# VH-VL binders against q9nrl2r1430to1533, part 11

Target 1, 104 residues: q9nrl2r1430to1533
Amino acid sequence: GGVHELSAFEQLVVELVRHDDSWPFLKLVSKIQVPDYYDIIKKPIALNIIREKVNKCEYKLASEFIDDIELMFSNCFEYNPRNTSEAKAGTRLQAFFHIQAQKL

## First folded at step 7 (VH-VL)

Design s14
Fold by OpenDDE, look of step 9:
Structure s14 (fold): chain C 104 residues (1-104), chain A 122 residues (1-122), chain B 110 residues (1-110)
Amino acid sequence: as target 1 above (104 residues)
Amino acid sequence: QVQLVESGGGVVQPGRSLRLSCAASGFTFSSYAMHWVRQAPGKGLEWVAVISYEGSDKYSVDSVKGRFTISRDNSKNTLFLQMNSLRAEDTAVYYCAKYTSYGLRGYYFDLWGQGTTVTVSS
Amino acid sequence: QSVLTQPPSVSAAPGQKVTISCSGSSSNIGNEYVSWYQQLPGTAPKLLIYENNKRPSGIPDRFSGSKSGTSTTLGITGLQTGDEADYYCATWDDSLEGYVFGGGTKLTVL
């Protein structure tokens, strides 16, 4: 049910945040530090935003929650070359997410 | 004014070492990845090395691996290139260049120094 | 022997249009944004085009960039004597794990 899914989303976000490879995703990219980021990425998202959406019960379907998480990773891989620490972290975190998402 | 100023170039014999510096001003140096690019006399541009904004990630061209080390001191807004075991083919003008992102995410250089000349000859 | 291939030279008269090609592979131009640089004689390179087709502030609209597949092209219209310079394409190469430049193209204004 919805309540159980909500709890599952909350738990998964907590696990993602606590993961060693979450550092690129904890909050939105700074425009000051990365001036061209938002010229490239049109749908920015981060774990803190996803957490807020979970807390506000904005996800009615698991697919909506998964879509936002996948968007977060997609943004990372779109902007960052594959050999970067961010992309490597994203690859590992996404793999972790895919495993955990099977439990939803 | 936003600028990069290279220094440390000179004439050295093969096998010797040289350390280049690049002083940054006019922008938040610690927020951007930095690069070294060189140009041999009458030749094209050759990428040498990159370092991330906090120095945790470094990459360099194969021809300088094991000999050149890129580093930075964000507290002094300075980029370095330690060049050991110099060869004649290392002779070039060396430019420092600013990336457009704090990580290695950027795709281009929006700021260049004037360059410093390194000549390796016996 | 550059990873990115450019013609060594191009030339045209003032007022004419020139194009400079830059060809790479799937590991560089095919996967990454391309930038172009202008290097006037005796000077450091200057950013001319970024993200395939965008112009930095101060670069006139006579300069344009385009990308298709594993190739990119720099266009210069209304050629001026002051455009005589070397031009370089550049991008990140995923296979080499490094930035790469083209061999450069010398533009001569006749």
Scores: ipSAE 0.017, ipTM 0.673, lowest interface PAE 7.2, mean pLDDT 91

Design s24
Fold by OpenDDE, look of step 9:
Structure s24 (fold): chain C 104 residues (1-104), chain A 122 residues (1-122), chain B 110 residues (1-110)
Amino acid sequence: as target 1 above (104 residues)
Amino acid sequence: QVQLVESGGGVVQPGRSLRLSCAASGFTFSSYAMHWVRQAPGKGLEWVAFISYEGSDKYSVDSVKGRFTISRDNSKNTLFLQMNSLRAEDTAVYYCAKYTSYGLRGYYFDLWGQGTTVTVSS
Amino acid sequence: QSVLTQPPSVSAAPGQKVTISCSGSSSNIGNEYVSWYQQLPGTAPKLLIYENNKRPSGIPDRFSGSKSGTSTTLGITGLQTGDEADYYCATWDDSLSGYVFGGGTKLTVL
């Protein structure tokens, strides 16, 4: 459509942030804590960044918003082994996201 | 309705063991990480231990490592602290506290129990 | 010896403003959200401020939090007798892999 669903994006970001499994994604990974993260992940992103983009109306299409969220999860699974707490949280949060995204 | 209730405190001699319990109600216990925090008489708050919502991740303060073990039974909405080789400096009121979300560092304790008193003395 | 440093005590008259400082390092306050807790005499701690500057429901707006660099400050305006308590800052420490509290500040209302 011609009008972006700002309220829907905002609400979904709120729901993602409030989710119990959002902790790996709330902010960018610390280079201090994970020195090699940015050697591996070339397009870092987090929920706080996505929230900011939503607030600035930078998403004109739902697909753009979804792409950023999927990138966030992709980064997590690229860096973290599947048996890690981060990957497990990501798996659950992504499942939640996919359900919620159907409403967009 | 939402509350934490500690129990198991008492007076013990040094070297003995004690097991604290924290009964949770009014919220989905299994969805939240939990902590133990203690306060020696007339002193400040000291973080003791953390356990993730599923119990797979645990952290504790150095002074209790090897002696204290945090655990939980989500089917019973109960948090535990097994305290072995107790020392005089372990004397304190022990609080259980609810984390706002699993695994998130920098989150906060939005719910505290009333505390249970542990006294270690000869 | 606390990882986070607070003044041991502060005091002011009713109606006045007080500030309580809390200083840490890049591995804790510098990288993490800070929370503040109020502990009235003989009671369990109560959440006062979370995520640096947010108030839980029921906390009056005369309580405020701010963060800058590796330090945080609790502000209390319109001081009341009932505010006499111990106040603790707290946050996660990345280097210790543990939660840390300040040493606590005793607030006396004169």
Scores: ipSAE 0.013, ipTM 0.662, lowest interface PAE 9.7, mean pLDDT 90

Design s65
Fold by OpenDDE, look of step 9:
Structure s65 (fold): chain C 104 residues (1-104), chain A 121 residues (1-121), chain B 110 residues (1-110)
Amino acid sequence: as target 1 above (104 residues)
Amino acid sequence: QVQLVESGGGVVQPGRSLRLSCAASGFTFSSYAMHWVRQAPGKGLEWVAVISYDSSDKYSVDSVKGRFTISRDNSKNTLFLQMNSLRAEDTAVYYCARYSYYKGSTWFDPWGQGTTVTVSS
Amino acid sequence: QSVLTQPPSVSAAPGQKVTISCSGSSSNIGNQYVSWYQQLPGTAPKLLIYENNKRPSGIPDRFSGSKSGTSTTLGITGLQTGDEADYYCATWDDSLSGYVFGGGTKLTVL
């Protein structure tokens, strides 16, 4: 992607991180806190990892960036029941992301 | 059934070392994180350290960092706490506890009976 | 001194209701499930409440837990003499990367 795309990805990640509902997604799930997580989720991802990939220019297409973000939410909904705080936060954050992603 | 038994406590002088053990039985030890929690005489519970089920992750309270090391041998269903450079303030009953879990929730269950460590001149 | 704040003591007569508060912050109670433990005199702690408000098997429904914001509360109804013990709230703290306990509350049955 071009410089403008990279900047757009960076800005969007910053906005996601700063969002009130970003707390479940800031970093990878702890093996201590959730020992069974990695038995269920085979492609773990978090905003800090996505941010690093953006900084390293690993996203050549906007679709690749979007796919990782969607994977992050998909993981959340796969592991967490709908009534959990994590799932609720994910729902709100994903809605925010979908609005912002239209600018990409 | 599910049981934890601590051992290795005793009376030692300041600056000495002591190694605590916690023998686990009745459950798949290698599937659980394990904790050490201590309680000074007449005081409340103080968390000491945690180790993940595969030993890949460890945390400890600041007051013991650099002095205490948590480890485990899953083949022997045993949790360890290596305590070096012991201080008087380390005097306490030391409990091991299983970090039980369901999805994103965690809790301590069961607890061992505790082993007493006394550091005095 | 403790990261989680509890009253040092509470007391009530048999049959009465008592509540024990536990206050923390967004980095612990605000973002994590809370558990409560009962410690009878001269014994090891015992799980009383987990996941904010759930009772393990063997714990009577006289014991209840609730969480709101950065605080949690343990409720005990129909107080019995056997309930005289120390009670601790506990949870994970994200900022400390460690588990934290309340200072403990001594419950006296009058």
Scores: ipSAE 0.484, ipTM 0.844, lowest interface PAE 0.8, mean pLDDT 95

Design s66
Fold by OpenDDE, second read of step 8:
Structure s66 (fold): chain C 104 residues (1-104), chain A 121 residues (1-121), chain B 110 residues (1-110)
Amino acid sequence: as target 1 above (104 residues)
Amino acid sequence: QVQLVESGGGVVQPGRSLRLSCAASGFTFSSYAMHWVRQAPGKGLEWVAVISYDSSDKYSVDSVKGRFTISRDNSKNTLFLQMNSLRAEDTAVYYCARLSYYGRSTWFDPWGQGTTVTVSS
Amino acid sequence: QSVLTQPPSVSAAPGQKVTISCSGSSSNIGNEYVSWYQQLPGTAPKLLIYENNKRPSGIPDRFSGSKSGTSTTLGITGLQTGDEADYYCATWDDSLSGYVFGGGTKLTVL
């Protein structure tokens, strides 16, 4: 149901944020630190944005929520080389997400 | 060779203005964020301000907000620091530094030689 | 006073090992890469370590960096008289929207 689903989204976001590998995803990438990021990534997103969308009940379907999370990971892998800490963290966090998402 | 050269330092009275420049060479200036860092006599390094590669974003330390303005001219490979309402505590060597990067990893390299600003009555 | 905390001074004899700590918080060292800088007397700072533990070209392997949690450490082995300098850690702080430096550590070679 909608209420249960919303709660599930909230809980999952909390779990993602608390994960040790969440640090690359907590906030949007700084243009100061990464000058070319927004030239490459056209749909930037982060866990704080996703959390806000959850809180505002913007996700009507689980698929919409999942799409944003997957976009977040996709952006990470698109920009970061495989050997980077960000990519490695993303790989682990995404695996965690996929497991938790089975409960949605 | 990648190089930064600061200029514009001097001795001024409190309340006066000064404009520092940093001339960049040996790299694509417009591809990097640039920073100012200062060091008061006998003190540590203090970050002052940053400007993004396209000037769309600027940040500065609280102690200089409203008084200092960072800017750049990419066509001239030059970074600026406009310092107004100068105070004695602004006395320092001012360094410009390039923010080098790889992904989200960033660091200051290179640094200029610094230019000295002395604010005294 | 500094957002990042370093010991004011360390000292050791030539050939010895020294470590310089730098402690911060989750808004800086916890979530960002750390760099270290060496400042010889009367000179501009020089990059020593970047990305927590990487050495730029020209920096000998007796310099090392490590990071754990909200702290980072600079290690110097085989201490030389030429290593006498001030050392600074630095990183971005998300809460301040700016870079922050440690207070600096004066290394004296005895």
Scores: ipSAE 0.199, ipTM 0.792, lowest interface PAE 1.9, mean pLDDT 94

Design v32
Fold by OpenDDE, look of step 9:
Formats: structure tokens, C-alpha cells, sequence
Structure v32 (fold): chain C 104 residues (1-104), chain A 122 residues (1-122), chain B 107 residues (1-107)
């Protein structure tokens, strides 16, 4: 990807972070708060990590960027039942992401 | 430095509604879910519901069957709980309590208001 | 709803004794249990979450243990200021629920 693509990734991450439903995804889940999280989720990821990868130009393809975002949501849905606030927030944020990702 | 300030008491008649307030300070109001918990005289704690001050998302204990409505005023960092169709059984101390972690619904209540005593009587 | 049952309902202990408070969940709540201390006329105060003491203001004599359905709050050496009601609560599933409380008194 070029400079424009990188900027698109940056902008999309900014929009995700600013979204009202970003709260479950801003940082990695705390093992102290959720003691069994890392026993279940083997590839943890969060928006701050994805942002860092974008800043470091680690994404060569849009598909790689999208894969990490999808992994983030997948982890949420794997750990959290559908009736949880995290899952509900994730569902809405993912829908938002899918709309924005069409611009990539 | 975190403070949750509630009025001391409310007296209401059966069938009426009450709106209790909880003013938060000492932290970023919009970054922590706010819970409401009540305690009838001599009884245990009962969870009423929670609200995300940013999005306004709520979860309720279905026991209240829509009688409870949680709202927030972000401009004043104040959470509200409105309880309608009051009955004598609603007599209790009502607490607002901050969720102890901003990134998960799992957790604890780390700060509590002083509570508001609601008395419902004819 | 998940029912949290505390035991005993009340107990009176002598100063310096070891106190054990129990909390049983009607189903597996993993480790998402909190303990709260409520002194007369006061709001509940967080003591323990899971097995960790997260409040630096909580004396070391308080400790928590347990998983799945059986949880315990232990006071290694009870003090006069520990007179209070103690509540356990689960945050594993909605609605969040609490036990009925245990009243601790000093003989």
C-alpha cells in the first residue's frame, strides 16, 4: 500500500476509537479483570495494537489490516455471549467497520 | 478523589414516580459504566441496572419490568434513575456505584454513592 | 437468575480469631465474584475481587478465594473495626446478583 492507503488505515482506526462502542476494544483485556480471558483467546488484539501496527507500516495489504480488525471482533464474540454489553457493542462497531472498510 | 454524590432522602406515595440523581466527580464520567443498586431495610443488595454514560446503552434487571429508566447528563456528569409505579416494596436505600473497569462488563463496584433513602408510603 | 447464598447469616467472633465467610453460587460464575464490607449506616465498600485485594486501603488480613461456585472471604485475625455486613456478588452474568449478606459481630 501507498501513503494514501496508510492514511486510510489511520483514519479508520481513529474513527473506530472514537466510536461509542469502542470501549471493549481500546486496549487488551486485563488478565486481572478477566482472569480466564487468555485461557480462551489465543490471539489477543486491540485497537491500540492495530494503531501501532499502522503507525509502523506493518500492513502491506488492506486485507492484512482487515484481518486484524476482524480478529479483534472474532475474539470478542468467542469470549462473550451475545447478551453481553461487549458483544452488543462489538456487533455495532463491526457493522460500522464494514461500512467504512468498503472505502479501502 | 472519586465522588458520587446522592441526595439524602425522597418520600413518595404509591403509584407515583421518582427520579434519583448521582453526581460524579474526580474522574472522566463517560469512561465508566454506572450501576444502580438498592437495599431494602435489613436486606441484601439488589442490582437494578447499568448505563454506559457515553452511548447511553443500558441493561436492566428484568424484575423491574421497565419501571426503571437509567439516563445520564454528560454535561453535568450526573446519572439518573427514574422508578415509576412506586410501591411500598420499593422502599430502600438506592446507591449509584461505578463499575471498576472501563473495558469490560465483568468486574466490581469500586466507588459507591452515599445512597438515597426512598420511602414509599401512603 | 444466579442465586448467591452466603453462610452463615450471622456470626459472633472473638477478637483475633480467624473468620471464614462463605458464598455459594447456584451455577458456575467462574472467578467473577466480589466481596463488599458495609458498616452500619454506611455504603458498601469493595474488599476483594476474585482472589486479589485490589484496594490498597483494605487490610492484609482480608483475603478471598474460590472459583466456579464456592467462594470464601477470610479474615485472618478479626478486629473490632471489622464489625459489618459482608456481601458477595457475581458479575458473570446478567442480572448481577448479590448474596443475602453475613453479619459479623464481635463477642
Amino acid sequence: as target 1 above (104 residues)
Amino acid sequence: QVQLVQPGAEVKKPGTSVKLSCKASGYTFTTYWMHWVRQAPGQGLEWIGEINPTSGDTNYNQKFQGRATLTVDKSTSTAYMELSSLRSEDTAVYYCARHGYRYTSKGYFDYWGQGTLLTVSS
Amino acid sequence: DIVMTQSPDSLAMSLGERVTLNCKASENVRSYVSWYQQKPGQSPKLLIYGASNRNTGVPDRFSGSGSATDFTLTISSVQAEDVADYHCGQSYNYPYTFGQGTKLEIK
Scores: ipSAE 0.461, ipTM 0.858, lowest interface PAE 1.3, mean pLDDT 94

Design v37
Fold by OpenDDE, second read of step 8:
Structure v37 (fold): chain C 104 residues (1-104), chain A 122 residues (1-122), chain B 107 residues (1-107)
Amino acid sequence: as target 1 above (104 residues)
Amino acid sequence: QVQLVQPGAEVKKPGTSVKLSCKASGYTFTTYWMHWVRQAPGQGLEWIGEINPTSGDTNYNQKFQGRATLTVDKSTSTAYMELSSLRSEDTAVYYCARHGFRYTSKGYFDYWGQGTLLTVSS
Amino acid sequence: DIVMTQSPDSLAMSLGERVTLNCKASENVVSYVSWYQQKPGQSPKLLIYGASNRNTGVPDRFSGSGSATDFTLTISSVQAEDVADYHCGQSYNYPYTFGQGTKLEIK
């Protein structure tokens, strides 16, 4: 296989996934683990889904990519109280994202 | 198989500190959050706090805030709980317990250590 | 803090009888309640999370039910090996909290 240079979106997703605070966001919330999640969150999304969309070139604008990432964080803060591990992780990861997104 | 190994007992005097260990095996240590729970003689369970063994992120029961410190050594797959300013009321069996889910703080404790009996007496 | 209150504090049952243990939360914890069995001199063991055994290898005679504030652990036919303290706990919000426990004995 050849060496590929990651697009800006791909690289940012990789950085988000590798971040220590990515654990709440890696994949969709399990209804088994969190039975009431989908009663509250109507537009679920996760980094694996976003990564797939990037791989499929579904994002034509940076704003579209950013919107999905922000949706991911919005969902987290909507469901999780501030004192939860998820909310704390989300807060830090979002801050990291906002810095990295300036490069887009 | 998953195992959490703890020392059997510790004896301390009031005002001192203790650092309890919990060695994990049988799974990827950094995959699951680790909790600490104690049980005074003849009493119920009391949650102390949790730690993310990857990031070191912690959450504490406010009752123990500033007095309990959770840490991990990833190289040895060992979790630690240090409790300072010990008092007689801290006499209890202290358990480490693995969080049952990887991606949510909600869940259960699926594996427990055998516990360390901490006796605080003058 | 969310207070978990178990009832009864203790009970003695005959072999084969149906046992019902109750756990009440001071506020809505949805279904994020787990039950643990603690035999004398042993560490707690997970029994039920919500309404499922969650791959704990727990006998089928154990079942969990309830939502919001009222939860129940049922032993359909109590056995001698079921002598233990039973603890309920919530993981809905921090700090995680447990009930005071119920002691189950066999007559």
Scores: ipSAE 0.261, ipTM 0.815, lowest interface PAE 2.1, mean pLDDT 93

Design v43
Fold by OpenDDE, second read of step 8:
Structure v43 (fold): chain C 104 residues (1-104), chain A 122 residues (1-122), chain B 107 residues (1-107)
Amino acid sequence: as target 1 above (104 residues)
Amino acid sequence: QVQLVQPGAEVKKPGTSVKLSCKASGYTFTTYWMHWVRQAPGQGLEWIGEINPTSGDTNYNQKFQGRATLTVDKSTSTAYMELSSLRSEDTAVYYCARHGYRYTSKGYFDYWGQGTLLTVSS
Amino acid sequence: DIVMTQSPDSLAMSLGERVTLNCKASQSVRSYVSWYQQKPGQSPKLLIYGASNRATGVPDRFSGSGSATDFTLTISSVQAEDVADYHCGQSYNYPYTFGQGTKLEIK
């Protein structure tokens, strides 16, 4: 199951990254670009970090992988008002994720 | 080097539409949001809207909502702004401007086109 | 909408003098303020972003400061080539908005 799950995680991350709405999530938010981001978000995460964790087999359970993805979206919605492009993109990407995650 | 090329001028009558172009080069077109800003003669800058060249996602100044339409052609790295129901008050220089940051809507405009002068008159 | 108000509307300075341009936001825009220089007949050019970061290629005589609602662009020693309109703008919230501009001339 572990090898199969790893492959599933890898595939899902690839699909998330390739999604048109992945742009807010590809890498950690720059403090230079968003000076107050890390004053608000205490557990920053991004798809590149999640991908790295997958590659290093750090996820033993699907729930752990899902938790990190959900954290990523949670951070987005915590920082960004719902009318922002980031929040809108996040909403769509999260919906896509929830559909794909059913395969895990 | 980054370049945004715009036509020099357009002349239109009131009630008509215009579609302005902005051809980008010198960088990955789909990586940066593109903005449109206009400047009436002797006036300040006015933000019209932005578009994500990858997803096509847009945000508009509500002042132009329903009248301005932003699009892109990724194959030619060209951004477009269509403005309908033109009025004399729409006479201005229209700039395209690249968003200075990647992967965020927060930021600034680091490169500007030379602008297109739109004249709306009977 | 967030209103950006610049002051003064215009000023004339002597070469080498210190120039201070102000920009006030109607509400907090945090540090999401940029300054642009627009010379006659040209498009705007980025000078400062994030309130205090100098853009690449911008002379060090230009500096930006401020946070929340009050922002300042300073030219430590104004030069002849600095004759231009200067615009501040916020990108904190939609719609993005600019000040009305300040015209800088040399005596």
Scores: ipSAE 0.230, ipTM 0.798, lowest interface PAE 2.6, mean pLDDT 93

Design v5
Fold by OpenDDE, second read of step 8:
Structure v5 (fold): chain C 104 residues (1-104), chain A 122 residues (1-122), chain B 107 residues (1-107)
Amino acid sequence: as target 1 above (104 residues)
Amino acid sequence: QVQLVQPGAEVKKPGTSVKLSCKASGYTFTTYWMHWVRQAPGQGLEWIGEINPTSGDTNYNQKFQGRATLTVDKSTSTAYMELSSLRSEDTAVYYCARHGYRYISKGYFDYWGQGTLLTVSS
Amino acid sequence: DIVMTQSPDSLAMSLGERVTLNCKASENVVSYVSWYQQKPGQSPKLLIYGASNRNTGVPDRFSGSGSATDFTLTISSVQAEDVADYHCGQSYNYPYTFGQGTKLEIK
C-alpha cells in the first residue's frame, strides 16, 4: 500500500475520532477512574495510540491496522457489559469501521 | 461556574404526562452525559436514566423503561425528562445531574440541579 | 439490581465526635462508589468518589474507604454544618443505585 495506504489509514482514524461514538476510544482508560481495567485488559489500545502508529508508519499491512482497531473494540466488549454506554457506542462505531474498512 | 437550573414545581393528575427541563450553563453542554435522579419525600435517591447530549444515546432504569423519555436541545443547552402515565408514587423531587467524567460511564455526579418537585394527585 | 444498604438509618452525634457511616453493596462493585451530602432543603452534593475527595472542595475531615461490598464514609470531627442526609451510590453497573440514606444530626 505504501504512502497511499497510509493516507487511507490516516483518513479512517480521523473519521473514527470524529464519530459521535468515539468517546470511549479516544485515549487509554485511566487506571484512577477505572481501577480494575488493567487487571482485565492486557493489551490496552486507543485511537490516539493507533493514530501515532499510523503517523510513524508502523503499519506495513492493512491487516495490522485492522487488527489494532479490532483489538480496541474487543477490549471494550471484554470489559464492558453489553448494556453499558461504552459497549453500545462500541457496537455502533465498529459497524461504522467495518463499512469504512471496505475502502482499504 | 457550572449551573443546572430546573423549574421549582409541577402539579399533575394521575394518568397525565410531564416534561421537566434542566438548563445547563457554565460548561460545554454536549461534553458531559446528563443524568436524572428522583427522590420521593423522605426517601433515598433513585436513578432514572442518562443521555448523551451529543448523540442522544440513552440508558434507562428498567423501572422507567417505556415511561420515561430523555431528550436534549443542544441549541439551548437544555435537557428534558418526560414521564408519562403519572402515578401518585411518582411524586418526588426530580434532579438533573451532570456526569463527572466525559468519556466513562462509571463515575459520579458532580453537579446537581436544585430539583423540581413533581406532585401527582387527583 | 445492585442493592446499596446504608447503616445506620440515622444517628445523632456531639460536636467533634468521629462519625462513621456504612454502605454495603449486594454484590462486588469494586470501588465505584460515591458519597453525597444533602443538607435540608438542598440538592445532593458530591463528597467522595473512589475513596477520595480530590477536587471536590470537601473538607479534609471527610474521608472514604472500602472496596468490593463494604464502604465507609468517615467524618473525623463532626461539625454543626455537617447536619445532613448522606447517600452512597454505585456506578459499577446499570441501573445505578443508591442507598436509602443516613440522617446525621447534632445533639
Scores: ipSAE 0.161, ipTM 0.792, lowest interface PAE 2.4, mean pLDDT 93

Design v6
Fold by OpenDDE, look of step 9:
Structure v6 (fold): chain C 104 residues (1-104), chain A 122 residues (1-122), chain B 107 residues (1-107)
Amino acid sequence: as target 1 above (104 residues)
Amino acid sequence: QVQLVQPGAEVKKPGTSVKLSCKASGYTFTTYWMHWVRQAPGQGLEWIGEINPTSGDTNYNQKFQGRATLTVDKSTSTAYMELSSLRSEDTAVYYCARHGYRYQSKGYFDYWGQGTLLTVSS
Amino acid sequence: DIVMTQSPDSLAMSLGERVTLNCKASENVVSYVSWYQQKPGQSPKLLIYGASNRNTGVPDRFSGSGSATDFTLTISSVQAEDVADYHCGQSYNYPYTFGQGTKLEIK
């Protein structure tokens, strides 16, 4: 693809991916590893998908970008109990995101 | 453009039930959790519960568990809160409030209804 | 339940003064704290979430800060129209809870 200046969305995605708590969110959940995931989660999303959407300029508004990020976290909290490592990581990463998103 | 419209007031006797309505407009009703918060005269805000308008999933303040029931009518974009076994202490302004983030319930309340004053008295 | 304690309960300030409202959580609520302004006879209005009043229509003189248990709402230069009750709330854990409120008046 073409060379683009790092947008605010791109920069935020980079920061999210680099975060220590990003591991549950880097790519879509494997149906093989989690057979019932897609029975529960109907709108799956992950940081690699969001990154691709950013690269394709699919987000016209910050609210659209934020909605996808929030969906990603919502999916995590819907599937994972609060005491799981995934949920805990999600909680911390979401808090981080909420702070960073204030810059958008 | 987002609006949450509530009736002005309700008067009930102790022991009865009331069902308050909150009609939403100006946004996709099913994509935001709806909350209910009340405020007794001269007091602070008290969270009652939340509902996912899509799934119908609810979470309640345990204080109101079994006495408050949250429902929605997706066809009319209206949220409801029913409170049973009313007592004088339930006298308060009851607000519906939209959660500010899509698809989830954690965050903030960005839009509030005008509130319904519920008066419970003999 | 997480208890949110606001301080002071009330204060009267002169126009143009810096106002600081505090909110303390009984537990770590990370950054899931929001502030609301409620004028007499009106519904609460969102002021601040975290440190931002982004897309709230709130004047720049309002700002929020804090993390974990200690949070602050600051009005850099208080105006007459700022007379209201101010509420902090946490949405980190159920049940969501609010402070008891702070009443701000102008001398």
Scores: ipSAE 0.016, ipTM 0.693, lowest interface PAE 6.7, mean pLDDT 91

Design v7
Fold by OpenDDE, second read of step 8:
Structure v7 (fold): chain C 104 residues (1-104), chain A 122 residues (1-122), chain B 107 residues (1-107)
Amino acid sequence: as target 1 above (104 residues)
Amino acid sequence: QVQLVQPGAEVKKPGTSVKLSCKASGYTFTTYWMHWVRQAPGQGLEWIGEINPTSGDTNYNQKFQGRATLTVDKSTSTAYMELSSLRSEDTAVYYCARHGYRYFSKGYFDYWGQGTLLTVSS
Amino acid sequence: DIVMTQSPDSLAMSLGERVTLNCKASENVVSYVSWYQQKPGQSPKLLIYGASNRNTGVPDRFSGSGSATDFTLTISSVQAEDVADYHCGQSYNYPYTFGQGTKLEIK
């Protein structure tokens, strides 16, 4: 993408990271803390990884960026039951992203 | 291209059940939630429910809770809606519609089937 | 349930005129509103989500605006092919709900 899109992606990632509900998504899930996570989730991703991809200009289309964000939430909802703090945080953060993504 | 194919029409008597189908193609069936929406003659759209084709998770409009059942057959990329205890007020065109985002819980319906006309009459 | 109220119920416009359709939500739905076009005998077609039509392939003459409770669909210059029913819907809270629709005709 162009410089404008790159900046937009960067800004959106910053906003996501700063969100109060970003805590489940800041880094990859620890195998130590969640031993079975990677038995279930085959495409792990987190905001720090997405930020790195943005910084490296790996996203050529907005859809690619959005796909990674969606994957991040998908992983959360796949592993975490709806009543968990992680899922609840993910739901709120997803809603936030949903609104912000409309500006891309 | 994305296509959602539905049968043209069904005719049922009150008190019976109907199972409507929606065959999806042109995309990965399991990555988009499928919705069902109906439209009575000359009326607006009414949301019935949604289903996650991967997990089978569903959410229903409480108006149809216990009477509508959403299912999928992943092997044939087909979504189903069964409606029981049919009444004349259920006469409508029933649409399947794909959720616009793969994993968002909110969004829009980006592709619609052609709809199935369900007529409920004695 | 969130009630979506569209206005007007119907209107007839001349070719080339500016058309404004309104949709009011009974409570704050943020920006989770979409507009659909339904031509006679056809299924609904997505027009606008929020204020964007970038992924819909819809002509630029269609635009959406609004937030919270008041939303509008605008056709800058109505064309003959725009004859249809237009539906707004919210996906902010379950159950998802739609307006009663607006019928647009050409004089």
Scores: ipSAE 0.008, ipTM 0.665, lowest interface PAE 8.0, mean pLDDT 91

